# Designs tried in a protein design chat: VHH binders against q9y6x5. Part 343

Target 1, 379 residues: q9y6x5
Amino acid sequence: LPPKLLLVSFDGFRADYLKNYEFPHLQNFIKEGVLVEHVKNVFITKTFPNHYSIVTGLYEESHGIVANSMYDAVTKKHFSDSNDKDPFWWNEAVPIWVTNQLQENRSSAAAMWPGTDVPIHDTISSYFMNYNSSVSFEERLNNITMWLNNSNPPVTFATLYWEEPDASGHKYGPEDKENMSRVLKKIDDLIGDLVQRLKMLGLWENLNVIITSDHGMTQCSQDRLINLDSCIDHSYYTLIDLSPVAAILPKINRTEVYNKLKNCSPHMNVYLKEDIPNRFYYQHNDRIQPIILVADEGWTIVLNESSQKLGDHGYDNSLPSMHPFLAAHGPAFHKGYKHSTINIVDIYPMMCHILGLKPHPNNGTFGHTKCLLVDQWCI

## First folded at step 16 (VHH)

Design ga65 (framework vhh_7uia_1)
Fold by ESMFold2-Fast, scan of step 16:
Structure ga65 (fold): chain B 379 residues (1-379), chain A 124 residues (1-124)
Amino acid sequence: as target 1 above (379 residues)
Amino acid sequence: QLQLVETGGGLVKPGGSLRLSCVVSGFTFSSYAMAWVRQAPGKELEWVSSISGSGGSTYYEDSVKGRFTISTDNAKNTLYLQMSSLKPEDTAVYYCARVQYVYHSGTWIPMDYWGQGTQVTVSS
């Protein structure tokens, strides 16, 4: 019987939501499975970078998706998070679905996970849905479960992505308990639907299921804005990415641009690329711009304008507000085990182990996740 | 070609027992998960129980767990639901379903090849 794994992401699910709201369906899932209370994601704490880190086990400087907006100086290509399907951006790493398909008689299936509708190293997910935010969770689940049951070669790795609670976190802010409680209750109901569907199909006890997220969310405010136009004239630089991490490409001398920015705001750190803290693992890639600005938690970088976002992410990955969680259930996982923290890059080698795949070189440490697994000696 | 025929329903008093049977033609159980679903008058469809194609795994809705038992007889291509400690709330039409394709056709339960149904009434 080949092992099967379904990887589910609820975008922007901050870890401490689990402590501030009731999740009866998720708690039932965890009772017979495992919970990792905090997952330390990679910097920048953004959707595309972290989703690609989950499936490659690599830091952003290594897999090449270094932001949701990127510029490559050599080819003069610009990447945006709005349905950019150019394989160029994704080819610096090999995601797990590609490895799964290239190692002996296996198929992969994908419902909207970032990168799955793009051919990477000339390999696209065997079954996939083109990204479309209007497609319901129910339709995504229907396709994934059909492909898990009715494919040859068999689907052994499947992914499912959902945009909430990130969209509502941005719109209302994570401190809006009325709106967030409604959204989070709906997510818990979707988890209940997922479990019920897998039980109806007779898959529940034989399928490994991971429920996780890419990042958290923090509260923003009109009282916490950093106006770049008050520091430097726009004629001196090209802006590649704005907030909360600004990527600056100088049009004049780099040192002059740096000197104009370095004392502009007490709520923003300004780094020359070579001075970016080593702990970020955000330095060794040509898509990382010569000057990076990092706003303090809850501060928004603007160009002489207001921001409508009441919540945001992208901040320092040491911040607990940026951390998601990981829950899992299935034959590979212990029952009723809770673990404090893993790194998001550790998920990839764990998934490779569950599927019997040989992992590509990666930044994860298998030892960090071994206590979650029934076939491992946990000290 | 495919046919599911449910039998075994009837009138029973609270605390009683019934065994439902579903005879399948046109396919075998080893390739498909099978399920029992029910519908009370004026209510939505409710999933009751499922059994994997191998017969090795069984699943139950919380309200019936410990009272109902799902099983198969591969030699007879028959699905069973043994119901014990029946309550008035168990009154419904019970349907046998093959679970192969998952879809939403105006229903919250994704089922394929529904049987004709068998009425279970629990009253004093």
Scores: ipSAE 0.000, ipTM 0.362, lowest interface PAE 13.3, mean pLDDT 88

Design ga66 (framework vhh_7uia_1)
Fold by ESMFold2-Fast, scan of step 16:
Structure ga66 (fold): chain B 379 residues (1-379), chain A 124 residues (1-124)
Amino acid sequence: as target 1 above (379 residues)
Amino acid sequence: QLQLVETGGGLVKPGGSLRLSCVVSGFTFSSYAMAWVRQAPGKELEWVSSISGSGGSTYYEDSVKGRFTISTDNAKNTLYLQMSSLKPEDTAVYYCARVQYVYHSGTWIPFDVWGQGTQVTVSS
């Protein structure tokens, strides 16, 4: 009886891949559903920040996951994407699976979505898998659909995360058509597997499914490096995050560190925290360091070393190369409708509406997603 | 006592038709999705078709779409598969199955109760 929603993320799926490659399974999904061609993500355009923005509807300064590597000066705690299990980092917001469990006496299920293997406000996803990149898409799909099929209380919100095409985008770069074609064809086949599994289970017409991503990818090069060691000695600062957005914690004198960095490279903007552009919504959080360096698209910040990354993300969120897409199918969504753009923070209030949940205060605007929904007017 | 009993299999010529029946007992029939799954000689199990517990939604594997029709009669607790335009490659043992996950041999599988199977042979 209650509405159900499965939220699927393919990490690093740049929006324009849809125009440059063939996706027969995804195109069949879209034909009977909706497509948002561009989703404007939040700054910084990194995995953990944007995945948490999708499920909270908040800018990074508000939800507290401000990077994949963080330092909190008050508690002196360090966060990395390889050690993300401390609830402290996730407790500045309430993600939708927590709201789902607390408001409606419903269950949530998760296959690898960032944050779902962590108790947040003393609430963990009812069913979850501890993060392990070696677990196949098939095993994740099998677990998520099993939980959707036989849970009590019923699973009404489920998430499924997959690391591609991000891993291959970093390794080969998005301009490697041969390798990216192979990777993207495999992703389309996985979408086909997902749809077939839901049809097999008799769920396809009664389940809302969203397929989206957290960011895009841009081409990098050994010819586009910014060497921090050429501008400032490491004894002057602690490096919290490096590239393409460097988070600098001065060891002694903030002004001197800033003065050494501000003229370091024409391909990098250097900001004191209070001078970070308002359009980034990346200023009001203790985990944002006193000095932030922002590399230009395709430039990599290094410490007297080369980078092996041929693709990267984290850049300015106004860049189309950083944008993902959103596709959806199910009883809540129109059929055959195409929409130009939404903000990534708009996904949360839309999902709350579909599930009948009262959203926590958020930065999204429900009006931006109205045209996607059958029970709403297009204004 | 959960039991599924299939009937209606047999030998048929290419282009012919058969109707398979599956009589269900021991559970509330309309509360579960039901499926037809087949196994050709020397091959793995292949999902063919599913129907929702209400009978409102039907689904088919691509190779049988437009040729096979799944349906239910809730009053008789019976699941049907109407097969038309049969091809030699449709030759298989056909099982009806209840859609419900069960843990078996280290993995979750989406069918917990199976019938005994009925043989369909398509040849001249």
Scores: ipSAE 0.582, ipTM 0.870, lowest interface PAE 2.2, mean pLDDT 92

Design ga67 (framework vhh_7uia_1)
Fold by ESMFold2-Fast, scan of step 16:
Structure ga67 (fold): chain B 379 residues (1-379), chain A 124 residues (1-124)
Amino acid sequence: as target 1 above (379 residues)
Amino acid sequence: QLQLVETGGGLVKPGGSLRLSCVVSGFTFSSYAMAWVRQAPGKELEWVSSISGSGGSTYYEDSVKGRFTISTDNAKNTLYLQMSSLKPEDTAVYYCARVQYVYHSGTWIPFDSWGQGTQVTVSS
């Protein structure tokens, strides 16, 4: 039988949570597998962009999901994170489940991973669940394991997405140890349930499992607000995305809008599109607006209002607070190996290798992940 | 013609041992993972142990690990559960199950065939 891989994401799981809280089930998983302590995600450090980078190996400017809220100036289309199913937004890249179905006579399965309920290049995941946040982790796990166990052609690539700890990170902030302790213990219990289900099915030693996340979380405050209305009148621009990265579409001359914004706050950087730092790889796409504002860590951009968010993400991808981790177990992976850092775009070519797929051109470097794999030379 | 027949249950004192057997017919035994599941009076079904169909990998629920051993004899189409250091909380009807998802009564369940069960009572 061909190699199988289950990719699991816990949204907003900041890497240093592993050092500040107890995870007995996750630690047992890691003991007989591998741990990458930090995964450097792509900019903007948001859910949709980073989930799509994991499965394509591409920077946001290349795969086209450049934010959770987008505007395409060429087609005049608008995208929001309210489950937009227009394939237009997703068609600038080929995600791994599409490659899996088209290169090999194999099936893919998905429980809620962003993009899996959308036909991309006229191909939708063989088995999928329409996005619904009310569906329990247990129901998602039951469907994924059923499809892994009982499908023809065989399911060789499966994904499972869970909204926590991101939702609680926004509500309580990552510094609320009492509330975050309860949330993270619950997640560790779900990891225990996952492992037990795979053992029950006789799959545990024969299935490759990756547990990762898209970004971290940083503490916000009512004392750290940038009021955009004090900088510029809203009649001069259309707001495409607000915080912590504001996407500005000028209604007047771009230079005039830039001049009104550039010195407004010491706690944000204002960039003309062509001046966005090269290290962000966030410039070469029509969905990236003419002016981008980037708030400093923990600062929130608002429109003459207070913010209720105690935690947020989207900030500079060099910030450790924005970094998730990656843990993996299975026949492809070493036992008890710890690695310091990889780039989030490196996950895609590693997964293609495990599944025996030919990767599409991508921004990942296979050499960064080879030490995790039993069939690779590490020196 | 798919059939699973469990035997070997009985009454045993705490600390005792029993060996359960399950003879299977109607399918290629080594092609499926096999499991033991149990149900105590008034409680839900509990998974106890599994063995992989393509290899000798064995798995146990934490409360039975180190006390129970699952094994197969492929030539006899028989699944075994060797139970030692039995406790009163091990009292249940034990079912042999083939690991294969099936649609039943509005949901997918991971076991498509179960035998009649064999009663294990740990008391006195």
Scores: ipSAE 0.503, ipTM 0.831, lowest interface PAE 2.8, mean pLDDT 91

Design ga68 (framework vhh_7uia_1)
Fold by ESMFold2-Fast, scan of step 16:
Structure ga68 (fold): chain B 379 residues (1-379), chain A 124 residues (1-124)
Amino acid sequence: as target 1 above (379 residues)
Amino acid sequence: QLQLVETGGGLVKPGGSLRLSCVVSGFTFSSYAMAWVRQAPGKELEWVSSISGSGGSTYYEDSVKGRFTISTDNAKNTLYLQMSSLKPEDTAVYYCARVQYVYHSGTWIPFDHWGQGTQVTVSS
């Protein structure tokens, strides 16, 4: 019987939440599995880019999903995560479900993971749900487990995505312990439902399950705003993305736009594309704009207005507040093992190993995850 | 035709024991996981226990762990639920079910065939 893997994402689940709140169901999952305390995500620390990095093992400049809002200067196309299913945006990489279907005579299944409702290299997930935020976790879980249990050829790779705690993190901020406690308890209950469903179906001991996230969350404030309109007039540029990383397409001379922005705020770094720090791996793609603004942690870039967001993400990926965690359980994983840190791009080659797939060239390092796996020797 | 028949229910005092049996015809356990599901008076269906078809792995709802034991006899095509330390809260109709998704009333449900149920009453 081929190995099977279910990859679950709770959007915006900051690693530090595990230390500040109680998760009885997740703790039971971890006790008989593995925990990676911090996953260092890719820059920009946003939903679409990091979800695609998890399933491709690539930095954003390499897989092409460089933000949640993008403009491609070569083709003149515009992207929004909510309304553009054009394969053009996704075709710069091969996600694991495509490799699973093409390399092995196996099926993939998806409940809402970014990119799974798009044909990529003319291949769409064998079973999938069109993105709809109104669909309950229970309905997503029911479809995924039905496909895992009933499909021919067998589903060996399945994904499940949930929008919380990200939505509440934005609304309340991560420091609102009362509201975040309620939200996180609900998520722990959903993890309990997931485990119970798999036990009910007789799948639990034979299925590899990874629970992870794409990024964390940091506290924002009306006292920490950067008004871009006080720096530069709207007539000089087209805004491709705003906060906390602004993507600026100049309508006039690039140097003139840069000079108007570069000293406007002590809480914002302004980069010409070629000057973006190498450690970000955020330079070599036509969808990265000529000028990039990076706000300091907890600062929001606005256009002569207040921001209603009490929490946000997208900041420097070296910040612990931007880091998610990874927990896993199943026949491929040790029991009761805790690991400090991996890179988010390391998840892809680990998953390929578990499924017996040959990974496409990627930026991950298999050695970083080998201590999690029972079939690997780790001193 | 597929048939599941539960027996072994009855009236028992708190702390007592009962053994439920489910005789299956028309298929073999090695091809399917099997489950026990119960419905208490005025409540919704509750999953109790499952046994996997391939490995014989057993699973239990938290409230019955350590008190109930699920097992199979493949030669007799029979699924068992050994219940011990019974509590009034265990009072329910117990159903034997085959784990296989089927589409019903606008949704997929994880059990395609059920028995008629057997009544378990725990009362002094």
Scores: ipSAE 0.627, ipTM 0.884, lowest interface PAE 1.9, mean pLDDT 92

Design ga69 (framework vhh_7uia_1)
Fold by ESMFold2-Fast, scan of step 16:
Structure ga69 (fold): chain B 379 residues (1-379), chain A 124 residues (1-124)
Amino acid sequence: as target 1 above (379 residues)
Amino acid sequence: QLQLVETGGGLVKPGGSLRLSCVVSGFTFSSYAMAWVRQAPGKELEWVSSISGSGGSTYYEDSVKGRFTISTDNAKNTLYLQMSSLKPEDTAVYYCAKVQYVYHSGTWIPFDYWGQGTQVTVSS
């Protein structure tokens, strides 16, 4: 009887791909559901930060996953691909699967969503897969639908993560219409497979499904590089993260490092931590380094080297190229409704409402998403 | 006692009709989604239709939509598949299945089979 929700992320699905390519399966999904054309994500516009913001409703400075590569000066710990399973990094917030398991004595299931293979506040998703990029979408879908159908206590919240179109966006760039068309058609086919699987299992009419993404993608070029080695010697700083937002930990006086960097390139802004624009909500966390460099859209920060990336993200969250979309279908959602924009932090309180959970304090506003929901009054 | 028994198959001409029945015993019928799946000679298993456990929402494979109707009689613990406008391509053994993942031969499959199926042959 309790409501069920499946949250699906296709990494790096830029909102305007929906306008420039055909998605017959996704359009059929939207026709009987809702579409939010733009989701304004959090800064920095990176995978781990934004995926954690979706499930916590918090800005990065509040949930603690402030980049894909981090250093914590208080504990001297480093976060990287090989260290992402240390609960220390994830414990500054309570994600929705933990709330779901603790408040309602219900189960959660996860196929590869960032953080779901980590015990957070001593609670791990009831069913999960250890992260492995080589596992097919079909295997992830098979496990999620099995858990949704066969669990006791029932799985009421499930997540499914897929690495495309982000991987191809980096490799080919978003302006490569031939390669991106192939990749996006494959994603649409996977959405068709998902819908057919849920119909086959008798779940479709009673399951709420959200399809969204963490960020977009912008075109990069070998003609748009910022070489840090032209401005500052390696002996003056430790590099925590490089591009397009560089995180600098000074080995000498902070002011001296700042002065060497502040006029380095006309295509990069250099900020002392306390001078980072308030609109970014990217300042109040020990994992945000003393100096942050922010490259202009399409520019890549390098260390006396070339870059093979033809697409990237991480840029200013006001840029439309950084925005994903959100589509949803199910008993909680209107049919055939289109909405212009929400903030990515608004997804969490909406999901809590659908599941009947009390949200932890968060930066989202439930009012921004209420017009999507059948049990809410919208004029 | 825990079993599904399929019946109602037979030989029909193209354009004909058949009604398949599946009598369910040994579990709470209305607690599970139920499905019809079929296997044509030399082919893989193909999902045909499903019905939700409570509420009666129905789903169909595109090739049978508008021609087949799935239904239940909870008082009789019976699942039905009403087939009309039958085509030679519908020739297969039809299995009634409880929708529940089971482990079989190293993989998870979404259906439990309890019977021998019922043969449907569509030919002139």
Scores: ipSAE 0.073, ipTM 0.627, lowest interface PAE 7.0, mean pLDDT 90

Design ga7 (framework vhh_7uia_1)
Fold by ESMFold2-Fast, scan of step 16:
Structure ga7 (fold): chain B 379 residues (1-379), chain A 124 residues (1-124)
Amino acid sequence: as target 1 above (379 residues)
Amino acid sequence: QLQLVETGGGLVKPGGSLRLSCVVSGFTFSSYAMAWVRQAPGKELEWVSSISGSGGSTYYEDSVKGRFTISTDNAKNTLYLQMSSLKPEDTAVYYCARVQYVYHSGTWQPFDYWGQGTQVTVSS
């Protein structure tokens, strides 16, 4: 029987939520599988970049999805919602569903994972749903399980994306225990529904399931704002991305723009592109702008004095508040094993191993995930 | 102080039309994407439509595609929602909201300012 893998993402699921809230269904999943307590994501700690890193094993500078809002200086294209299905933005890497379809003549299925409704290297997921946030988890789950059971050639790689707890994390902030407990209980119930559905359909025993996320969430405040309008006039630059990492394209001399910004706030680091810290792996791509501004944790960059959002992400990837977790269950995985930390780019070569695919060159290290797998020696 | 003020709600018959307006003050209108979000009685908030800060890109929830049109008038700092072929299920309080940056299909970005809402009721 060919190996099968379902990759599930709950957007914005901060790792320490597992310690502060009750997850009976997720805990049962983990008891019979594996848990990685912290996944160190890539910088910037945003949705599109990290979801593409999971499925390519590449840093953002290498796969080209460097932010949720982008400008390419060579081609002068802007990444906006009208342009997000342009293959140009996604073609700097080969995601796992493309490799899965091309190497072994297998099928892939997708419910809303970023990039799966785009033809990448002239290949689109065999089965997919056009992105629509209003589609219920139940409908996404119904389609994925139908495709896993009824496809020819067989679906061997499937993805399922859900917008929570990210949307509520932004609205309420991660420190709102009352609202977050309600949201996280709903997510745990959805995990229970997923497991029950797979068991009823006879998929559970032969399917590898990974539950993970792209980033965490940190508390924001009206007391922690950086007003960019107090630093520099709009006539000097084009704003490509705002907060918490601002991407600045100068309309005048780059040095003059840099000098106006560099000492404007003690809660923001200002970098010329070539001075961005090496540890971020965020430098070698034309879509990374000449000047980037990086806000300190919990600080929001604004073009006016106010923001109503109570939570955000995008911050330094060394921050534990930005880290998600990874849980997995299935024939490839040990039962009851806990691991402390992996890098988010390590997920890709692990998934390639499980599916029997030859990975494209990537930034992950298979050795980091070796202890999770039953067919590997882990000393 | 940032301010979003909605007008144009009311009672309409099924198949009818309404135009909602949202007057914005206190920020540079063209620097932000804007959205319409609705809440039906006893239900959760539902995103309806968004427009980019440049005004060039528009996005719609599937149930309203072809029936609703979002637009802006930058000179008047006003966001519009033209609603046609209204159905009873469109009955809701409609909120104007400011998006922190341009909406992307894979990510619903935070709304940092909301209007007070305007009631739309579709019945005979």
Scores: ipSAE 0.000, ipTM 0.111, lowest interface PAE 19.3, mean pLDDT 88

Design ga70 (framework vhh_7uia_1)
Fold by ESMFold2-Fast, scan of step 16:
Structure ga70 (fold): chain B 379 residues (1-379), chain A 124 residues (1-124)
Amino acid sequence: as target 1 above (379 residues)
Amino acid sequence: QLQLVETGGGLVKPGGSLRLSCVVSGFTFSSHAMAWVRQAPGKELEWVSSISGSGGSTYYEDSVKGRFTISTDNAKNTLYLQMSSLKPEDTAVYYCARVQYVYHSGTWIPFDYWGQGTQVTVSS
């Protein structure tokens, strides 16, 4: 009888792809559910930070996953997406699957969502798959639906992550209509497979399903490169993260490093940590480095080399190209309702409400998502 | 023992109608979703239709939507598939199945019990 929720992410699914390409399966899902046209994600607009913000309702400075590559000055630990299994990096927040298991004594299930294969506050998802990009969408879907159908105690919160269209967005760029059309058609077919599997299992009308993404994608070019080696020698700093937001740890005086970088390119903003714009909510964490470089949309920061990336993300979160969408269907959601914009941190308190969980303190506002829900008064 | 027994198959002409029945014994199907699955000659198994255990929600594969109707009679422990506007492409062995994951032969499959099947042939 308890409410159930399946949260699905297609990495790098830019919101305006919905306007420029045909999605018959996703359109049918939306027709009988709700659509949020733009989700304003958190800065930096990268995979690990935004996936963790979705499930915690926190800005990156609060949940501690501030980039895909990090350095913690207090503990002197290094993090990359290739060594993401240390609970230290994830313990600054409590994700929804942990709350679900501890408050309601229910099970959670996960197919590859970032953080779900890590024990966080000594709690790991009840059912999970260790991250492996080679595992097919079909195998992930089969495991998640088996766990939803055949678990005791019941799985009430489940997550499913897929790497596309992000990988192809990087390789081809979002303006390559021919290649992106093929990639997005395959994703729409996977959405069709998901809906058909849930209908086959008799779950479709009783399960809440959210389809969303962590960020968008913008076009890059060999004509839009910022070469850091032309401005500063490697002996002056340690590079923690490169592009399009560079995280600089000075080996000498911070002011000297800043002065070498501040006029490096007209297409890059250079910030001392205390000067990072308040609107980014990207300042109050030891993992945010003393100097941050923010490239303008479509510009790539390099170290005396060309870049093969034709698309990228990580840019200013005010840019529409960085925004994903959110679509949802199920007993908690209205049918045929469109909403313009929510913040990505608003998803967490909405999901807590659907599941009957008490949310941890968070940066989201439940009022922003009320109009999506059948049990709420939209005023 | 748990058994599902399908009946009602046969030979029909294109545009004709047939009603398949599945009598279940050894359990009450109201606690499980039930499905019809078919296998055409030389093809893989294809899901056709499902009904929730409450009998309130019905689902259909796109090629049969509007032509087939799934229903239950809880008093008789019987699942039905009413087929209308039959096409040659509907020729297959039709199986009644209980929706419940089970580990079988190295993989998880979404049907733990299903019957012997009933042959439906649509030809002129």
Scores: ipSAE 0.527, ipTM 0.848, lowest interface PAE 2.7, mean pLDDT 92

